# Ledger of designs, part 16: VH-VL binders against Probable Brix domain-containing ribosomal biogenesis protein

Target 1, 224 residues: Probable Brix domain-containing ribosomal biogenesis protein, of Pyrococcus abyssi (q9v200)
Amino acid sequence: MMLITTSHRPTRRTRSFGHDLERVFPNSLYMTRGKKTIQELLMEAYDRGYERLLIINVWKGNPLKMTFIKVHPDDWGYLGYLYLHGVKLQREMGFRGLNPIREDMPLVVTTAKRVGLDHLAFAQVFSELTTGKFVPRGDKSLLSIADKYNTDVLAVIERHPRGIVVNFYRLDVTKERAVGPLINVKIWIMEDGRRWDYKEAFGIKVKPRRKEGEAEEGARKDSH
Short names: E, the ipSAE of ESMFold2; O, the ipSAE of OpenDDE; V2, 0.75 times the mean of E and O plus 0.25 times the DockQ between their complexes.

## First folded at step 7 (VH-VL; framework fv_anetumab)

Design y2 (from x1 with heavy chain A106Y I109Y; at its last look DockQ between E and O 0.02; V2 from the best seeds 0.00; counts 0 for: pae E 12.0 > 2, placed apart)
Fold by ESMFold2, look of step 7:
Structure y2 (fold): chain C 224 residues (1-224), chain A 120 residues (1-120), chain B 111 residues (1-111)
Amino acid sequence: as target 1 above (224 residues)
Amino acid sequence: QVELVQSGAEVKKPGESLKISCKGSGYSFTDYWIGWVRQAPGKGLEWMGIIYPGDSDTRYSPSFQGQVTISADKSISTAYLQWSSLKASDTAMYYCARHSGEVYPYFDYWGQGTLVTVSS
Amino acid sequence: DIALTQPASVSGSPGQSITISCTGTSSDVGGYDYVSWYQQHPGKAPKLMIYEVSNRPSGVSNRFSGSKSGNTASLTISGLQAEDEADYYCSSYTSSSTYVVFGGGTKLTVL
C-alpha cells in the first residue's frame, strides 16, 4: 500500500515509529531515508507499485509530522499532513517483534462507538491518505467489521481532550486491545482545503498559523 | 420515553434578540447530539447546526455560520438557538431533534417546533 | 440551494406502491450509507421512517422500505393508504458543502 520513510537524520524514536507503521499498513515497506531525494523516493515507490509515499519528520513547533504523497512519475503531489501531539510506540504498549502484513487485505478505518463529527470527518480523510477503507462504526464490534471486510487490521479513530487519536488493532495478534502505534493528531490538513485544528475545534485562541509554504520549502524537488 | 419540549411561539420585531429552548428528557442528555432545523412557511427542511452537550462541540451549516448561536446547558438538559438581531426572513418554524447516537445524518426524535414570527 | 434532488410531487391510488427518489452525488448519497427518510404531515414535526438507507425504526410499518443504487436512494411505500399523504424528505451526510443536507421534499398525494 505505501512506502514509508523519514526525513534525513531521523531520531531513534522516529525510526521506531516508521517500523511500527510498517507492521500495521498492509503490504507496506519501511525504507531508510539516507541521502535519498524526494524524486528518488517517488521513483522507488513507483517501481515497487506503491500508490503512496509517507514521510515522517520532525517539523518546527511540532514534535512529529506525517506527510502523505501521491506516487506517480510525472503527476506526483502532496495529499495531506498530520501534525502530532505525539505517538506511543508498539513496544511501549507491550508488543514487540510483530511481523509485517503480507496477505492481501485492506486497512479498515473506523471509529470508536462514541465520537463526534470531527472524528468521522477525519476517519474519511485518513482512509483517503492511506488508501484504507472507511467503515462507519455505529454499534458494530471491531470483530464483525473485520470479518465483513476480510481484514485483521483496523485503524480506530478515538476522542481525545486535545486532539484526535488513531489506534491500531491487529486482530491476528490479540482481540482484546490495540497493538499501536497510537497517534495523537493535533492538526490535519488536506491539499484540497479540508482541515482541522484542535485549538479552533475547542475555541482556544491561537497565534496565526504558519504559512503552508514550510511543507513545500522543506521538500526537495529535483528540477533536472 | 424520549421527549424534546421546545419553548413557546414568539412574535418579534426586526432587530430584536431572541433565545429559544429545547429541553430533553427520558434519556442521557449529554450523550446525544442535538440539531436545529429551520422550516420557512411552505418550504422544506434546512439543517442549521448541531451540538454535543457533553462538551459543547458545536457545528454550523455554512448557510447559518455567524447568523445564529447554538448552545446548551447540560445541568438542565436544555439546548438553545439564539439570534442577536432578528430579520423578517427569520420567520419560520424551528425544530430541535436528537441524533440517534450515530452522527450522520438522521434524527430519531423531534421537538414540537417553535414558531418564530418577525414582522413590523 | 438543495444538494439532494427529489421530485416535487408523486401520487398513487390506495393499495398501489409508489417510489420517491432522492438523487445526490458520490460525496453524499453514493459515498455513504447514511440516507434517512422523514415523513411530515401538515402542522406536525417530521418523523423518522428509514435510517441508514434501509433500516426501519420500531413502530414504522413494513409497508415503508428504502434502498439505493449508485447516487440515488429510494423510498418505497406499498399498500398505499390515505394516512400516507404527507411530505417526505430524504437526508444525507455530505463532505462537500455541509455536514447534513435535506432534499427539497416530495408531496405525496393519495388519490
Scores: ipSAE 0.006, ipTM 0.498, lowest interface PAE 12.0, mean pLDDT 84
Fold by OpenDDE, look of step 7:
Structure y2 (fold): chain C 224 residues (1-224), chain A 120 residues (1-120), chain B 111 residues (1-111)
Amino acid sequence: as target 1 above (224 residues)
Amino acid sequence: QVELVQSGAEVKKPGESLKISCKGSGYSFTDYWIGWVRQAPGKGLEWMGIIYPGDSDTRYSPSFQGQVTISADKSISTAYLQWSSLKASDTAMYYCARHSGEVYPYFDYWGQGTLVTVSS
Amino acid sequence: DIALTQPASVSGSPGQSITISCTGTSSDVGGYDYVSWYQQHPGKAPKLMIYEVSNRPSGVSNRFSGSKSGNTASLTISGLQAEDEADYYCSSYTSSSTYVVFGGGTKLTVL
């Protein structure tokens, strides 16, 4: 499904997060970034048969960014970005040492039962980014959905006071609760122009940034 | 701005029925859970239950299951709490509050409260 | 069902820092992270002050902070002011429960 890596010199928490994602994305692999360029990563992803390259970035001030890249020899490109408020790791949710999913099954992306249009939109976007399958929740149980699509893993989009949350269920581990990681999304941006910002959505008046120091989103540009 | 406005104070006798209301405004009423919280005089907060106005899915605290009925009319953005037969012990302030999400049990906006007095 | 225990009362002088504890009986690690704190002035509705242990809603003073250690969540109020005098309630939700539980409340007196 996805080759998962990080920016250069990731923190321990970022690496842990990468491993957590490996455990919830079917047939995915976390790989240490090392000194590899994006081109090298794409080549490796392609050679290994992955359809997506996911890069977890650490930003100055510790906001996380998830970058999704389409892996295709003739049509590789950036798909979209998730800007994060933060994450809760599986270990912080009481789950340690989960095994990755190596069986062939889809990632089902659905929502909590009671969500708004923004959550539905994001669920669709998230499915596109991850090659998951979007399934409207309706009044169905997660178990019912999982059974229908023959999967043990679900990404569930949920409400959050500061954005949108993605939570993961591993029904082969437990049917009672999410295992995580929990991803709190602040902003998502697609290359096709679709976007969402929690401040705009929640009507949070952004005080005009006084011109003081543009905290340079020091996105260390992964040197192409 | 999000606002929850509750109906006025009620004075009742034991055995009488009562239905109090909570009207939401400033947001999509059907997209958020509404909860009810009881506070007896001089006592703490008690979670009673929640309802999703979009489909009227309702959840009760075990302590209040069968004791009250929570309902909603989405056409007028109003939630209700009702008793079929009041008891003196039902004397309390009742708050409605918006629930931030299904799995996040935070009440981010509250009504002003409805005082219910039940006395013989 | 989880039970949350709070001290009945705490007091402090203006400018001081005080802490209110909330101890849960639940061993559910994930669910206990849903700790929230509410402030209630006399005759007023409760106000959300902290959610998810340590997060402040918009408009809440940075004097209010939350933390958790083990099964005990804590609300800390720094630079105590007269207007902070109120009742404070913790609440929590566990993954194994479908119900919200409130603590017994703590009366904060500013001396």
Scores: ipSAE 0.020, ipTM 0.581, lowest interface PAE 6.5, mean pLDDT 88
ESMFold2 (binder alone), look of step 7: mean pLDDT 91; pTM 0.933

Design y3 (from x1 with light chain D33K S97R; at its last look DockQ between E and O 0.03; V2 from the best seeds 0.00; counts 0 for: pae E 13.6 > 2, placed apart)
Fold by ESMFold2, look of step 7:
Structure y3 (fold): chain C 224 residues (1-224), chain A 120 residues (1-120), chain B 111 residues (1-111)
Amino acid sequence: as target 1 above (224 residues)
Amino acid sequence: QVELVQSGAEVKKPGESLKISCKGSGYSFTDYWIGWVRQAPGKGLEWMGIIYPGDSDTRYSPSFQGQVTISADKSISTAYLQWSSLKASDTAMYYCARHSGEVYPAFDIWGQGTLVTVSS
Amino acid sequence: DIALTQPASVSGSPGQSITISCTGTSSDVGGYKYVSWYQQHPGKAPKLMIYEVSNRPSGVSNRFSGSKSGNTASLTISGLQAEDEADYYCSSYTSSRTYVVFGGGTKLTVL
């Protein structure tokens, strides 16, 4: 359900990350950005029936920001943003040549068994951004959760000393470990005002950030 | 040497309980699933269920749900198949087999089988 | 319960090539699903002959090969020999990762 693309002129690493996401978001498509504007991307996503548009921004050669946009015929808009410490690609985790999932199955979003309140909040946020299904972990195994919700793919929110990690499992590939990509989140912001910043969470002072999306072509909300 | 060794043949009466075993050796027991497969006399292979000894996650074929109990004791690298009340129709050969799960889905190592005979 | 469809029997003469089919659906055989094949001689446990559609475990003759097209997997045995006479089963791991399905089995007779 996601159209995935990049900012203009992506690096090889950013394209690889986009393709890795294509392999873990069911029924999603990585599309080369080319010269397309955000408005053209929204129209293509709508025409193809996608509910989300994901734009991966390159900052200083690395995929450091993910922008999630709601695709809707008369109420599209920006949903939220993830700012990243970094990513680990599937090939860096030892997995190559994985096929996309073309069956209609949900992405399940859950957590590691022992996490904090910030992780639980982010699991809900990530499920909203991706149209995934948030499932509380409790004492359940990933395999039992996947079976109950008829899916092969889980995003698992995990602890990190200075951030929050998203790790993807493809249980049709292996149950022993994540296949990736791994996403190390330092800040997340929702347009409805919910947010998290690792500096604030760990008592580190933060200065105001520059305007989000300055490197992207803008889109007007003209669906009325 | 990787192997699965099953307990010996059983002759039982209807209504009796039974627990048969499957001991793995030569590999990391908790890293693989153990499946149980039934073969009635003259018939084909039927998957009964599977267990992951690392966390005891256990799944049953719909045909065997509620009919048997699959369990494992990882401290002694042993899986079990158990009936609370045997029926004559439980007469069959029972195999345990190691399954790779998601890595390369297959039963790559098989036990020698345990023949269970249930008759009055 | 659910079984993959195999012919009940197949026969061939020594030296011939034969193929055993295994037909399912997109949820068990088709698409990205992996199929495995097992040989069972009378009175013995099954033996893995093919995994991941077409790969042979160590010690399995290169006379055995596997393939898949659409919702049908195939086991091909070339250069038939008397010891190939056995029952053959296909198997798949379904979209429920913990549900295994076997085919009904095929008796191969070498004439």
Scores: ipSAE 0.000, ipTM 0.428, lowest interface PAE 17.9, mean pLDDT 85
Fold by OpenDDE, look of step 9:
Structure y3 (fold): chain C 224 residues (1-224), chain A 120 residues (1-120), chain B 111 residues (1-111)
Amino acid sequence: as target 1 above (224 residues)
Amino acid sequence: QVELVQSGAEVKKPGESLKISCKGSGYSFTDYWIGWVRQAPGKGLEWMGIIYPGDSDTRYSPSFQGQVTISADKSISTAYLQWSSLKASDTAMYYCARHSGEVYPAFDIWGQGTLVTVSS
Amino acid sequence: DIALTQPASVSGSPGQSITISCTGTSSDVGGYKYVSWYQQHPGKAPKLMIYEVSNRPSGVSNRFSGSKSGNTASLTISGLQAEDEADYYCSSYTSSRTYVVFGGGTKLTVL
């Protein structure tokens, strides 16, 4: 499904997050970035049969951005970006040492119950970015959905006060709760122009960055 | 407070039909599986089946498949267990219980039980 | 079908630690990841004590703990109290993802 890697010189937490994603994206692989260029990564992804390249960008020691790239020799390109408030690792959720999924199954992307239109929109976007299958939740059980699509892995879009959350279920691991990682998304941007910002969505007034430049010009005129 | 309240004790004769109820309150009834568990007098717990009230997805234990019907009315947050024809061997305490999680978790909330006595 | 075997009875004195075992007879390893434990007092509904082998629900005493080794899950009750006298049931899922099985139950007597 996806080749997963990081920016250069990832922190331990970022690497851990990459491994967590490997465990929830079917038939995916985490690869150490090393000194590899994006072009080299794309070639490797293609040679290995992956359809997506995911690059986890690090900021201040934490995962900050997820970059999704389409893998195709003639049509490679950026698909979209997720900007993150933060992540909760599987180990932090009480799950350690999960095995990657090597069986052929789809990643089903659905939502929690009683979510808004923004959540539905993001679920669709997330399915596009991951090559997952979007399934409207309705009143259906997660088990019913999983059975219908013959999958053990579900990405569930959930409400969050500071954004949108992606949580992952591994039904082969536990049927009681999500295993994670939990991804808190604050902004997503698609290359086709679609985007969502939590600040805009929640009516959070972004104070205009005062252009620092205008304050210095006023002080010079009075000394003359 | 999250609770399940079951219907009262039943005394029936063999061959009679019966429908007992389990009403949920204090939580979103459509978001949790409800299970039924039988306990014969002096015996252990037996899992009968579960229902997801949201879409009425119902799953039975093989031992109870075709023997009982599990249903739910989400409009009144109630699950049901019913028999078309009772047997003396159906004499037991019947519990409804909520699953703790989204799929097949443990039973975290239990009803008080409904005693069903079937005697000629 | 997965069968869970429990001892019929266990006993202990106040303040002692006791362990109740739950052994799966099926070669299907998959169901044991979901072992739960229930406490049932006479004439009362069962109460969830442990889920997923070792997790305690809110409100359950930390005297109760769960573990698993191989095909045997264990419930340990430390600092045994008179109130702990009850029947205890283990449960798990069968290889079929759709079924729950209970153990035969263990009667715990506090001496």
Scores: ipSAE 0.391, ipTM 0.764, lowest interface PAE 1.6, mean pLDDT 90
ESMFold2 (binder alone), look of step 7: mean pLDDT 88; pTM 0.923
OpenDDE, look of step 7: ipSAE 0.293; ipTM 0.734
ESMFold2, look of step 9: ipSAE 0.000; ipTM 0.444
ESMFold2 (binder alone), look of step 9: mean pLDDT 89; pTM 0.933
ESMFold2, look of step 10: ipSAE 0.000; ipTM 0.477
ESMFold2 (binder alone), look of step 10: mean pLDDT 90; pTM 0.928
OpenDDE, look of step 10: ipSAE 0.026; ipTM 0.538

Design y5 (from x1 with light chain D33N E52Y; at its last look DockQ between E and O 0.04; V2 from the best seeds 0.00; counts 0 for: pae O 9.7 > 2, placed apart)
Fold by ESMFold2, look of step 7:
Structure y5 (fold): chain C 224 residues (1-224), chain A 120 residues (1-120), chain B 111 residues (1-111)
Amino acid sequence: as target 1 above (224 residues)
Amino acid sequence: QVELVQSGAEVKKPGESLKISCKGSGYSFTDYWIGWVRQAPGKGLEWMGIIYPGDSDTRYSPSFQGQVTISADKSISTAYLQWSSLKASDTAMYYCARHSGEVYPAFDIWGQGTLVTVSS
Amino acid sequence: DIALTQPASVSGSPGQSITISCTGTSSDVGGYNYVSWYQQHPGKAPKLMIYYVSNRPSGVSNRFSGSKSGNTASLTISGLQAEDEADYYCSSYTSSSTYVVFGGGTKLTVL
């Protein structure tokens, strides 16, 4: 599915988060960044058949940022970015020693039963970023959805007072609750112009948005 | 079965206050968004804002932010649209509509409309 | 944020098919599958005809169908009948601070 790595010089928490993601993105690999360049990572991802490269960064003044890149030998590009309020690791949710998923199954992206327009939009966006399959929730149970799509792993988009939450279920581990990691998103931005910011959504007073705030973490295409 | 029933037509003068209502029945009121849509005489539909009665999460169109107040009383399954000071330009038909912010984001159930006439 | 663009009017004879377009941007119609269509007869509240681009609510005739390509959604009405004469509005989620946007409306005349 994806090759997962970090920015250079990751924190211990960032590495733990990367390993947790490896355990919920089917057929994905966490790889130590070391001194590898983006080009080297893209070649490695392409050679192994991954369609996405995920880089976990610290963004200015915030604990974590997730950068999603389309893998292609000559047509690669940045797809989008998640800026996080924070994460809750699997071990902080009471789960240790989960094995990566090596079976051929999709990641299903769905929502909690009672969500807003923001969550539905993000569910589609997250499925595009991860190559997951977006399945509208309705009154369907997670077990019913998982059975229909032949998967044990679901990313569930949930409400939060100051953000959008992604919570991961591994139904092969437990059907009772999420295993995590939990991702609390404060801002997401797609390179095609789609975006969301929790301060705008919740009416919180903010400084004007700045293009420079995103330049340090990646190459934004010039646009108008 | 499922329906939204709005309060009756209003004739008001500029500067007066007004609060119109939208009562939902036949479904779990707190599980769906309720939107308000304006239609001026001879004009199209214009989204004003939306509320989730379950936790009062409220969003406004930029054109209506600060101009109206959207609220809900979940104990009586009722949403409200209110003005503190009406203008002649507020003359319009006002619809409430249920919006699924869950499976299919669309206005699937509409109230009958409340005609508000503001004239000197 | 600008209203979605619809033709002001369309017409057709009974039995014909007609299509009403709804053009937006990559931030609404193009970027999401949250497009819906509403029919409004004079003096009546709007009625949902299509949601999620192409789904019909229970009780809506299969003569109504929806699709999209790029930034343009389309409502197609086949086998036109006199009762189809009404105003039609598209709507979409938008990722701006507005969240919902309507088209300007299209008056359908059945000749």
Scores: ipSAE 0.302, ipTM 0.713, lowest interface PAE 4.1, mean pLDDT 87
Fold by OpenDDE, look of step 7:
Structure y5 (fold): chain C 224 residues (1-224), chain A 120 residues (1-120), chain B 111 residues (1-111)
Amino acid sequence: as target 1 above (224 residues)
Amino acid sequence: QVELVQSGAEVKKPGESLKISCKGSGYSFTDYWIGWVRQAPGKGLEWMGIIYPGDSDTRYSPSFQGQVTISADKSISTAYLQWSSLKASDTAMYYCARHSGEVYPAFDIWGQGTLVTVSS
Amino acid sequence: DIALTQPASVSGSPGQSITISCTGTSSDVGGYNYVSWYQQHPGKAPKLMIYYVSNRPSGVSNRFSGSKSGNTASLTISGLQAEDEADYYCSSYTSSSTYVVFGGGTKLTVL
C-alpha cells in the first residue's frame, strides 16, 4: 500500500502520472499534495494504513524524481530515490481510464528476459521501494509468474538505450502488452548506499557535473 | 509536420574533412535522440551512433567509435556527423533518424539521406 | 559480434502472406521487446513499419504485423501487394557498447 503524491504545484502531466501509478500499485492512493508538509503526509499515510509515501518531484513541468519514504510512526525515513529521464503516461500508450486495483494482491516485480545484472539489481531495489515482490524472470512467461503469485499486476524492468525502464502490466486489462506508465530511470539511490547511474553503467565519461544545482533545489525545497 | 532535412551530397577526396548536417523541425528537438545510420552502396543499414540534443549525451557504435564525431546544436535544431579524415571506404549514404522517444524505442522519422562520395 | 540474422531474400505472389524472420545471435540481442522493422524502397530512406515487436505507427497498413518468439522476431505481410517489394530491416536495442543493431536486410520480391 502506497500513498502517492507530488511536489507542490504539479503540472497536469505530473498529476496524470500520479494517477497512473495509482492504477498499477495495488491498494494505493493518489492524493493531491496541496499545501501539506511531508510530516502531514506521513501522518495521513500512517492513519490510512499505507507503508510507503511516494512523492513525485516536478522539474520544468515533468516528473523528475520519485522519492520513496517509509511510513512508520517511530521509524519513518527516506528509502530511496529514482531520478527519471522521463515517463510515458498510460494514455500515451493507448490506455485511458484504468481503474485502480483495490483487491488484495501483490505487485510482482520482475525483469524482461536476458537482462543484465544491473536490471536485476534494480528490480530488487524497486521491489523494496514499492513493497513489491521480486520474482526472477528466468524463462517463465509473465502470465505464469502472475498466476503463481495470484496477481494481475507486474512491474517489468527492461533495458533502454538511456537508462533502465519500468513498465507495468495489468493482466486484467490486457495480456498482450504493457499498459504503463513507462518510467525511464536515469539514476537510483538508496539510503543504504546502493546506487546506479546510467552514465557510469554505459561507460559514458561524465563530464564534470556542471552544477545540476537547479534540479537538486527543487528536491531540497520539498525536504524542508 | 515533423521532418528531418539533411545537407546535400558531398564529393570528397581521401584525407579531407567533412561535416554533414541534419535539421529537425516540427517537434521539440531536444526531447528526442538523433541517430546516424550508414548505408554503403548495395549494403545494409549500419548504426553509427546516437545523440540526445538536450544534454548532448552521445553514444557510438564500436565500429565507429573514434572514426566519426556526432554533435548537435540545439539552438538551431541541427545534428552533425563529421570526419577529420575521409577514406574511400566512407563512401555511402548517410541517414539521420529521430528516435521515437522513451517509449518503444525506434527510428520513426528519417532524413532523406546524404550521399558522400570519397574518391581519388 | 552482436548480430541480427535475416534471410537474404523472400518472395511471394500478390495476395499471399509472407514472413521475414530476425534472429538474435547473441544473448544480448533478441531477448528484449525493442525490435523494430523498417521498409526501404530503392533510392529511398527507410520507413518505420513496426516498433516494439508488434506495434504499428500511424499510417502503416494493417497488413504489416510483428511478433516475437524466443530470440526470433518476425514481420508478417498479409495480402501482399506489388508496392511491398522492398528491402526490410529488423533492428534491436542491445546492451553495453552496442546500443542499436540492424539485421542484414531481406529483399522481398513480389512475383
Scores: ipSAE 0.011, ipTM 0.511, lowest interface PAE 9.7, mean pLDDT 87
ESMFold2 (binder alone), look of step 7: mean pLDDT 91; pTM 0.935

